# Ledger of designs, part 30: miniprotein binders against Uncharacterized protein MJ1027

Target 1, 377 residues: Uncharacterized protein MJ1027, of Methanocaldococcus jannaschii (q58433)
Amino acid sequence: MLFMKYEGEIAIGPVHPTMLEPHRLRLFIEDEIIKEAELVIGVNYRGIELIMEGLPPEKISILSEKICGICSHIHVWCNVTVTERGCDIEVPERAEYIRAIVEELERLHSHMLLFGHAFEVLGFETMAFRAFMIREPIMQILGEITGGRAQYSCPIIGGIRPRCNIKESKIPALLERLEKFEENLKKLLERTVNDPMIMSRIKDVGVLDKKTAKKLHALGPTARGSGIHSDMRKMGQVPVYDNFEFEEIVFDDGDVFSRLAVRFYECFESVKIIRQGLKDLPNLDKRIYNPNYELKEFKPIDVYNEAQRGQVYYSYGLDENGRVRQVKIRTPTATNLACMEAILPGHHVSDAELIIASCDPCFTCTDRMIVVKENKI
Short names: E, the ipSAE of ESMFold2; O, the ipSAE of OpenDDE; V2, 0.75 times the mean of E and O plus 0.25 times the DockQ between their complexes.

## First folded at step 18 (miniprotein)

Design p5 (from m5 with E41K; at its last fold request DockQ between E and O 0.76; V2 from the best seeds 0.79)
Fold by ESMFold2, fold request of step 23:
Structure p5 (fold): chain B 377 residues (1-377), chain A 94 residues (1-94)
Amino acid sequence: as target 1 above (377 residues)
Amino acid sequence: STIKITVRVETNGKTTRFTYEIKSPRELLEVLERLRELMWKYGAEKLTVTVETDDPELVEFFAEFFEWILREYGFKEVRITYEGNKLTIRAEKE
């Protein structure tokens, strides 16, 4: 009998008209089993790094914000921090708190979006509806804090945009709204872990063992799902987080369940951080901006932060004219996709999209699998 | 089952209306995104969300969650009515 082989291709990541191209994951299948997987890396960040070369730091923030609409805040925060540390610019504590609050809100909505897509891939449509609907109150809070812009980032060099200052009179309502979100998040988690049909699809599937995760340098929740402690917020890289009590969530089994569970449980940690930050704001000095700074020449310095997908890294220096030099930007997506590439062989093709989604590569830009060519045996 | 969502936004004497047939969770996400963009750009004095579906559990689900979402947008007066397979959520800022 003639058995048909198929080749599929999945486009992953943002698609832009300029230099950013989606990553491609090619799957070579035989009798419904993945035999090989091949990650074809898009342009990555070299084109953007070149465009940023020689620009003033304020313009880097604009470009950084455009790298990813879902994670624009963390990119802007990393960028302003490079200049702030390189120029020894004091940032008011209130501004750093609000930066963290907005980032944890960004983490919440991004994780909810991933959960919705994961449920959709699994065919649990009502669970996907729930995730998307629960996410909307977080998007509304973000819009209120940042002014309802298409990009919701708040950092500027030396502080935050004045519009992003959270009025103390609004804090009680924000806390109540956060509590309602948390209640619904708990219900979503309970429905997930208590559903044997859902659990059967995610438990013991797509295992990334600790050795492989270390070898391939997994980052963020992908690494933490495989037993690796890796969170820039806990490693002293983002000092404002030292003011908050929260736990690094780690699971050991490295399966799809573990990678999703890290994200699920750390949503509750994000809620804890936001609640603590909001409660502390009235006790902080009212300053949100330091106007008393001078841009200076500095050699490249490294800045790390923890995005929803893991470590984000920015590095650059300023020359004597205040122009950005030697730009390097790294995000965890390509590295974590390489981990998925390594573990896909041997799985049924029906699990492929779920396994890939479990490292959160950004499904808002991803198309469905495309059969590229037919191979006959 | 079939799900159809119609959104009507009224502000400053202008009305914007759109309808989506929800064939997958992706279309719901599109409805939510478009509603959010309208609210951020223009605001609303009145907002009506109509959900048509023959699934009673979905009717209760959408009623609960759209009421929550509309109150999050700042609507203080939110009314929910049912007519057969049609759910209507009406919200006013005032």
Scores: ipSAE 0.773, ipTM 0.930, lowest interface PAE 0.9, mean pLDDT 85
Fold by OpenDDE base, fold request of step 23:
Structure p5 (fold): chain B 377 residues (1-377), chain A 94 residues (1-94)
Amino acid sequence: as target 1 above (377 residues)
Amino acid sequence: STIKITVRVETNGKTTRFTYEIKSPRELLEVLERLRELMWKYGAEKLTVTVETDDPELVEFFAEFFEWILREYGFKEVRITYEGNKLTIRAEKE
């Protein structure tokens, strides 16, 4: 029996190759079993941090939007928050509400992309199509709020762009779309959990136990799928979320199912947040931007938020000239991929893409596995 | 199954047409992203989607799919016609 040894590679990186090299997971496979996995970190924010160094904070926001096509909002929000905290800039409550609403919409559409990808990997193409279909109402809501732009550019220092102000007259239509989304999401969930073929592929597969998750510092839904509380929104890091009633979704089993389930159920919580936000908006002060802020020098300040993939971290200071200094950016992707790297060995190669997908690397950035070397033994 | 999707968008007397042979869900997503971008940037007075496939079940699915999508784009009147395994969806904004 010719034992086949081959190497597989999965590239995971931002769509804009010009700025960031993709992460790569290399798999060493013998007899269709993963013997070893190696994560090669390609996306190093060090490069972009260096580009940001010495720029005004407004320009940094523009650059941050280009880092990730799916999570552009959270990057911009974190950026402006650093300046706002460092300079003691008052942000109108309406602006913070809208920032949160847009974030939860970003979470929703991102999760739908993940579900579509997971279904694709599982060979359920029609379900993947359905996930994309169900995603579209969210995209349209985002379009209405942001002015029909791929890059939302909603947050600015001191508030939000005027075009991102949600008019009261539009709220009923937004709520209707949200309801339609939620109803169809429920149907999708029901179809998924009641399909034994799907469930057999995701239960007890790619188990990240709680101990290992803690050791490797898993973040966000990846951590929560292993029974670890990890949500910056619940940890007081993002004060606007104190206005909303929602649950942190946690599962204990640490398998692919658990990581997907966290995101499925979290979608309903995001819907709740958006509904509450939209409900409260008419009663808030109409100000959406503080034009009377002054930039001042400050030492680097740590800002955390909870992206769809987990904790995002931004830090920088401003010098006497209003230029950003000592920029640090951290995203959860590399950390969570390292968790998948740790658990991949021993699994059948056919589960590799699914296991990796379950930590939600940037979907638009994730390529299919390719065989890079084949050795016939 | 071979899935050929053709989209025709008419805006202000200009017609944009593109065709994709869909081999994966990702490619369908690309179609959607492109279509959405066009809609957001330029709008559409008329939109026609044709789907050709050798799978009759997919024809029905895509009828539902694109009806949904077009309704999200604000098209209220959608006409669906079938010619064998060819689906044509036409929508117009008044």
Scores: ipSAE 0.822, ipTM 0.941, lowest interface PAE 0.6, mean pLDDT 90
ESMFold2, look of step 18: ipSAE 0.772; ipTM 0.928
ESMFold2 (binder alone), look of step 18: mean pLDDT 76; pTM 0.748
OpenDDE base, look of step 18: ipSAE 0.795; ipTM 0.939
ESMFold2, fold request of step 23: ipSAE 0.753, 0.737; ipTM 0.923, 0.920
ESMFold2 (binder alone), fold request of step 23: mean pLDDT 77, 75, 77; pTM 0.749, 0.732, 0.752
OpenDDE base, fold request of step 23: ipSAE 0.819, 0.820; ipTM 0.940, 0.941

Design p6 (from n6 with F65L; at its last look DockQ between E and O 0.68; V2 from the best seeds 0.00; counts 0 for: pae E 1.6 > 1.5)
Fold by ESMFold2, look of step 18:
Structure p6 (fold): chain B 377 residues (1-377), chain A 94 residues (1-94)
Amino acid sequence: as target 1 above (377 residues)
Amino acid sequence: STIKITVRVETNGKTTRFTYEIKSPRELLEVLERLRELMWKYGVEKLTVTVETDDPELVEFFAELFEWILREYGFKEVRITYEGNKLTIRAEKE
C-alpha cells in the first residue's frame, strides 16, 4: 500500500564536541498524523569510554565535564565518586553538602531552560521570556559559589575546589535570593496551570503509560511522570541526600503535563534542599578536602546519581598503575528519547516537538525538524 | 512580537554597544547569555539596557525582571526611565 516515503530531520539541541555522531531523526506522516517515528541520536559513549581508558582518574574529570555543558557538575561528581569509593577515600561532610547544593542549583537552571523551551514551542512567548529571565539569578548564584559561569563544576577527588567553599557570611543573602526565586517560580506555575489554552496542549497529550515506561526503562522525571518511583537520591545511591528532607515528585498520568509538573515541583524541592544545606553548613567541620588519600587498584564499581534528566551511571576500575580501566558511562537521554519514539504514533505532527521536549533531551533547541509526508494509494 | 534591546556596557574606561531585534524568546536568551559573559569576564562599571516595544505589558514586565537581574549582578544604583515606547534601565556599581 505504501508507495512513497520521505526522509526528514528533527529539531536537535546542542551537539557536544566529544560525542558527535550522525543523527537520524524522522517523522513519517499521513495527513498530519504521525504514523512512525525514528529518533536516533548520534551520541556514542563507546568513543568517549575508549578515550578514557588508561588515563589517570583526574583526567577523566576533565573529559566528564565536557560531556554536557548544561549538566557538567553531575558528571564530574560521578567520576570522583567512583575513585573515592574504589579507593576508600573519606570525603569531608562539608564537601558533600556543597556538591549537593551546586547540583541542586544545576537542576534549577536546567529545568528553567526546559520550561522556557516548552513555552516557546507552544507559542506562549511571555512565559518563555519569564522562564529564561528567572533562570539568570540562579546562574549568578552558581558563579558566586564556584568562581565562574564558564566552569562551575566543584568536585575534586577527596573534596571540592577551595574556590567553591561557601563563606558563612554570604548565607543569609543567599537564602533571601532563593526566596525571591521561589516567589517567581510560584507565579510561573500558577500562570501555567490556570491557563486553559496551555493546559489543553499538555494535558492528555503524549501519554507514556507505566507499562511502556518500565519496558523501555524510562528514567528521571520521564519515569516519575508515569508513576514510577525512580530517584537515585531517595534510593540510597547518593548518601549526602539522607541529610535533607525532600519529597520524590511522582505523577501517574504519563502525559506532557505530568512530565513538566514533576519538574516544576522538583524545583521547589531543590530550593528546600539548598536552603537546608546552607543552614547546616555553619555547624559542619570546616574541612573541604582530604589531603591524606592514596589511589589503589580496584575492580570496576558502579556509581549512580540523579541528574535533572534522570539517572547518570559511571563504572570503572583502577589498575595497579593507577590507570582507569573498563569505563562505562550511561545517561538517560537515549532511553528517554526511545520512550518518546514509541508513543509519537497517533499524534498530530504539531505536538511532536512538545512531546519530544518533554523528556528534556540534550539537543532540544538548536536544530530544526523536517516533516516527512507519506502518501498511500 | 518584535522588541529592540540595546545594551551599552562601560568597562575599563571603554564603552561597547550591542543591539538585538528580538523576534522570539530564544533571541532574548542570547542577550542574557551575552550579559552574563560580560559580567563574569570584565570589570563592568556602568550598564544601560534600553528596551523599545509598542506593548505596554512587555515594558512593565522587562522593567521588573531586568531590574532584578541587574541587582543580582551587584549593581546598587538602578534607575528606570520611561519615555513613550522606550524603557531605559541604567545601572552602576557603587
Scores: ipSAE 0.594, ipTM 0.874, lowest interface PAE 1.6, mean pLDDT 83
Fold by OpenDDE base, look of step 18:
Structure p6 (fold): chain B 377 residues (1-377), chain A 94 residues (1-94)
Amino acid sequence: as target 1 above (377 residues)
Amino acid sequence: STIKITVRVETNGKTTRFTYEIKSPRELLEVLERLRELMWKYGVEKLTVTVETDDPELVEFFAELFEWILREYGFKEVRITYEGNKLTIRAEKE
C-alpha cells in the first residue's frame, strides 16, 4: 500500500511590521491523518523590545499599539501601568473604569471575529456573516469612545486621553446598543448549539486535556476550555475589576467546543462588566488624568493583564535619564499555539484549521494550508 | 459565490463611491471598516448600497444587515428595492 506522505504548511499571524516571518505550522500527513506537527514561531518580541530600549516611556506606547491591530488597547494599558506603578503615579478611578470598559469592548469584538472565522472554516458562510454583523455595534461604540481612530490610544501615563472620556449623556445610547448586541448574541448561540452539523464538527475534536494544558502552560480561554482557572482579572492583577461582579467561565472537556463556549459565555460577562462600569461612571470623580507626577528611576516591574487570548505581560525599568530599560513583553499566542501543535497529531487534516482557530491566533494573517511536499513512498 | 457591494455616500454635495467584490465572509470586514470611516469623518446625508449576488438567501441577509447598520448610524428613512439578485438600499437622514 503506497502511503502518500505530504507536507502541508499553514501561515499564522500576527504580522508585525518588524516581523520578517509569520508563524508557520508544518503538518506531516499520512493517509489524511496528521502524524506530526511543527510550529515555527516567527514573532520575535526581542526585536520590538530592542527598539523600545532607551526610549522615553511615552514613545513606547506608540510602538505597543502596533504590536497587534486587534488587541492594541491591552498592550498600551499594560505599558502605561508599568510606569505608573514604578513611579507611584495615582490614576483617577474614572480613568481606570474607562480603561476596563474599552478592554471589554475589545474582548467582545475580538471574540466575534473568532466566531465569524470559525463559522467560515466550518463552511457556514451565512453564520460567519451574521457574526460580523453582530460585531459592528461594538465597533461603533469603540469608535465613539476613542474618536473614530483605528488605534484607540485611550490610556496615557496618569490616565486617559480627554477624547476618551465617556460623557454621561451618551450612556443611554451605549446601553441600548449593548442590549441589542446581547440579544443577537443569544440568538447566535441558540442557532449554533441546536445545529447538529456544527456540533458534530466541534465536540470531541482537538482535545487538550487538563494535564497537557498544565504542562504546556496554556493561557486564557485556551486554558479555561481545559478546566484550568486562568484569568488575571480574577487573580488581583488588575485592581479595577474588583469593582465588578462577573464570573470566570471554565469548561472541562478541552475540545474545540469548550474553547469556543468559554468565549461565547465570556461575552455575556463582558457585557455585564461594561453595564456596571457605565452605571457607576456618573458617580465617580470627574478627573480622568493626573498631571501631577514625576518620572523616577525604578527597577523592572512585572505587570499582568488579561487580553482576549489570555495573559499579557509587560516589564521594564526606567534609568536616571527617564529611558526604558530591560524591556520584556509576553503574549499568550505562542504558548497556546504550542498547545494546538501538541494535540494536532492523530486528527484528520480537515480538522487542522478549526483546531488551530480554536486557540484564537490573530487571523488577519492566517493563510490556507499549502501542500509543500508530496513524498510518494 | 461572488458578492459585489457598491456604496455611494453623499456629503455636502460631494459624492464618494467604492465597490468591493467579496469572495469570503472575512472580506465584508473591509467594507464595514470603510463605511465606519466615512460615517465618522464625514457628515453623511445620503447613502446608497447596492448588493449583487447569485445567492437569493444572501440577498435577504444583506438587506437585513445594511438596514440595521444604517438605522444604527441614524438614518431614519431606509428604502429597500429588489431587482432579481440585485438589492438596492437608499437611506437619508432627512
Scores: ipSAE 0.646, ipTM 0.875, lowest interface PAE 0.8, mean pLDDT 87
ESMFold2 (binder alone), look of step 18: mean pLDDT 77; pTM 0.760

## First folded at step 19 (miniprotein)

Design q1 (from p5 with F65Y; at its last read DockQ between E and O 0.87; V2 from the best seeds 0.81)
Fold by ESMFold2, last read:
Structure q1 (fold): chain B 377 residues (1-377), chain A 94 residues (1-94)
Amino acid sequence: as target 1 above (377 residues)
Amino acid sequence: STIKITVRVETNGKTTRFTYEIKSPRELLEVLERLRELMWKYGAEKLTVTVETDDPELVEFFAEYFEWILREYGFKEVRITYEGNKLTIRAEKE
C-alpha cells in the first residue's frame, strides 16, 4: 500500500533542531476513493517543553521564536506574557499596540502564503503567483518594523525591542502601502469567487460539520469555517484588541470554501486593525518598555492568544531561582489535522491535498504525500 | 508554461546575480524570498529583474507586480522595457 505523508517541520533554532518528527497522513484507498485516513503527529511538544525546563525566561523567548518560522511572533508574545502576568509586570500600552500590529501583519502574510499554496494544489498557477506577489509588500513592511529576515523577535519581557518602535513620520506611508495591499487583496478575492472552475473545486468539498468540529476541538479558522465562535482576540484573552473595531469572521458550511473564506475576510479585518493601530500610535504615551520590574517566583499560569491557525496556549511558572518550570505549550495544528483526518473518508483521492491544506498546516517542511492504495488479493 | 527569471542586484560596486527556471509557483516564491534576503542583507543601488516567457498575459502580470514590489523596496525610478519575449524591469535609488 502507498502511504500519504504530509511532513510538517517547526524550526527550533540551534538548540535541538532535530527533535521534531514530521507529520504523516496515511490514506487507505479503493478505486480512487479514500476509505480511511490515519494521522501520525510529527510535532513533539514534550521535547520542546523539556528543553525549556530550567531555563531563564529570556531564553524561552529565543526557543519560542523557532517553534514556527511563519508564526514566530505570536509564540514570543505568548511567552513574554506568561512572565509579565506571573511577575505582575506592567507593559506600556504603546508596546501592546505594536505587538498587535506585528501579529496582524504576520496573519496577513501567513494567510497569503496559504492562498498561494491552495491555488497551487488546485492547479491555478497564475492565481498562486498573484497570492505570492501580493504578499511581498507585507513582508517588506514587517521586515522594516521588526528588522527580521524571518520574523524578527519584537516582544521582550516588559515591552518591545527599541528597533520595533514605529516612527510616527513613517505612518502616512505605511497607511498608503496598506491601502494598496487591500486593493489587490480585494481583486484576488473577486477573481476567486467569480471563477467557476475554482469554486467547483472548493465549494461543498471537505465538509467539517459543526458537531464534528466541536467533538474534535477544531480551532481558529478551521472552527470558524464550521460555525464555531473561537477567536481568543474576541474572548477577552488579549486585552489590547479591545481597542480595535473588528469582526470575528464565521462561516457555517464547513467546506474548503468556508475555511478559505474565513481567512480571506480575516485579512480585511487585519488591515482594519493595523490601520487603527497605526492611526492611534501618535496619541499614545511614548514608552515602549518597562525597565522597572523584578522577576518573582510564581505558580504556573495560563496564557492564550490567537495565531493565524488558531489558539496558542502557553503555561509555566518560575521557581525561586528565576527558572522556568512546568512548561506546557499547545498549538492548533495537530487538532485541526485530526479534523481533516476525520472527514477525508468518502472523498476522491484528488481532493485530499486540498482538504488537508485548508486547515493551514506548516509549509516550511518538506512536503511528502504518499497515497495509500488498497489492492484486492 | 516555461518562465525564466533573472535578478541582478548592484551595490557598492558589487553585483549578485541569480536565475530561476519557474516550473511551479514554488520557484517564484524562492525568487521572491531570495530577492528579499539580498535586499535586506546588502541593499541595492540598482536592481534588474528580467523575465523571459512566451505568455503575453504573464508578461503584463510580472510587469505590474514586480514594479509594485520594487517600489516597496524604495526605488523611485522604475523602468519597464519589452524586447521580444523578454521583460526587463530596471530600478534605481534616486
Scores: ipSAE 0.793, ipTM 0.937, lowest interface PAE 0.8, mean pLDDT 83
Fold by OpenDDE base, fold request of step 23:
Structure q1 (fold): chain B 377 residues (1-377), chain A 94 residues (1-94)
Amino acid sequence: as target 1 above (377 residues)
Amino acid sequence: STIKITVRVETNGKTTRFTYEIKSPRELLEVLERLRELMWKYGAEKLTVTVETDDPELVEFFAEYFEWILREYGFKEVRITYEGNKLTIRAEKE
């Protein structure tokens, strides 16, 4: 029996010119079964942290926005929050509401991107097309709010940019657009759960049990898919979310289905949050920016938020000259990929891409698995 | 299924046109991203999307969703025409 041993590699992450190397998952395969998986972390935030060291806080935001093309908003939001808390800067409530609205829109389009990719991996092309098409209205809303820029740059220290203010006159139309989106999302969900072929490919596949998830410190939807509560919005880390009624979505089975389902149902919660935010906006103070602040020295402060992929962490201090010191940045991607690394062994190689996709790594440059070495033994 | 998408954008007397032969869903995403980029950077007064496919179900699919997307872009006048397996959507801003 010619045992075919080969090594596969999956590159994960944006090949951004500033990020020299994507994450790589190396798979050691024997007879089409993954025997071992090795995660090579390519993106080291240490390099970015070092670049940020000694810069003014306003310049840090520019750099943070470049860290991730899909989750740029959350990085900027976390970044400015450190300065705001450290310097006791009051942020207008309206600004925080808009920050949350933009974040939930970012969550929506990111999840739709994942769904499209997952369907593509599964070979359901029409469903993938549908997911990508449904995503566009969300992208358009984001574009309208942010002024039609790839980099939103919505948060600034003390509030948001004036162009990101949501006009009251636009709220009714935005609500209608969200309803249409939600309707189509529901249809997509129904089509998915009622297709036994899809369900057979994602149920009981790539199981991350609760114990392993805890051990490996899974975060966000990856953790929630394994029955672990993990949402900074619910843990009091992002106060603006206390104004909204929404549910933390948790599934217990820890399989690919559960991780995808968490994100699907979370989309409906995101819509609820946005709807509530939009409805409340007319009743809030009209200020969107506090110009009356002074930067002061402070020791590093820990700031958490909940990105589409899970917990984001920013920490830094300001020295006596108003320069950033001791910058630390953590994202959930590497941690969640490590969870997938742990569960990949024993699975058929054909499930590898799906299992990896289910933790929602940054897909801007997710290449298909390439065979790196083939040994015919 | 073979899918050919052509987008024509007219802005201030300038016309931009691009065509993709879609072989994967990811390529559709590229089309959408390029379209969005053009719309955000330059805007459009008129936009025409042509979809050619051998799958009639996809024709209806693209008709529905491109109409939606174009309306989201602020096009108020959207005209859809079918010529066999060729879909043409013409949109104009008022």
Scores: ipSAE 0.823, ipTM 0.949, lowest interface PAE 0.5, mean pLDDT 90
ESMFold2, look of step 19: ipSAE 0.752; ipTM 0.925
ESMFold2 (binder alone), look of step 19: mean pLDDT 76; pTM 0.740
OpenDDE base, look of step 19: ipSAE 0.820; ipTM 0.948
ESMFold2, look of step 21: ipSAE 0.769; ipTM 0.928
ESMFold2 (binder alone), look of step 21: mean pLDDT 76; pTM 0.737
OpenDDE base, look of step 21: ipSAE 0.710; ipTM 0.899
ESMFold2, fold request of step 23: ipSAE 0.755, 0.765, 0.749; ipTM 0.926, 0.929, 0.924
ESMFold2 (binder alone), fold request of step 23: mean pLDDT 77, 76, 76; pTM 0.742, 0.736, 0.741
OpenDDE base, fold request of step 23: ipSAE 0.800, 0.820; ipTM 0.939, 0.948
ESMFold2, last read: ipSAE 0.768, 0.775; ipTM 0.929, 0.932
ESMFold2 (binder alone), last read: mean pLDDT 76, 75, 76; pTM 0.736, 0.730, 0.740
OpenDDE base, last read: ipSAE 0.796, 0.693, 0.693; ipTM 0.939, 0.889, 0.891

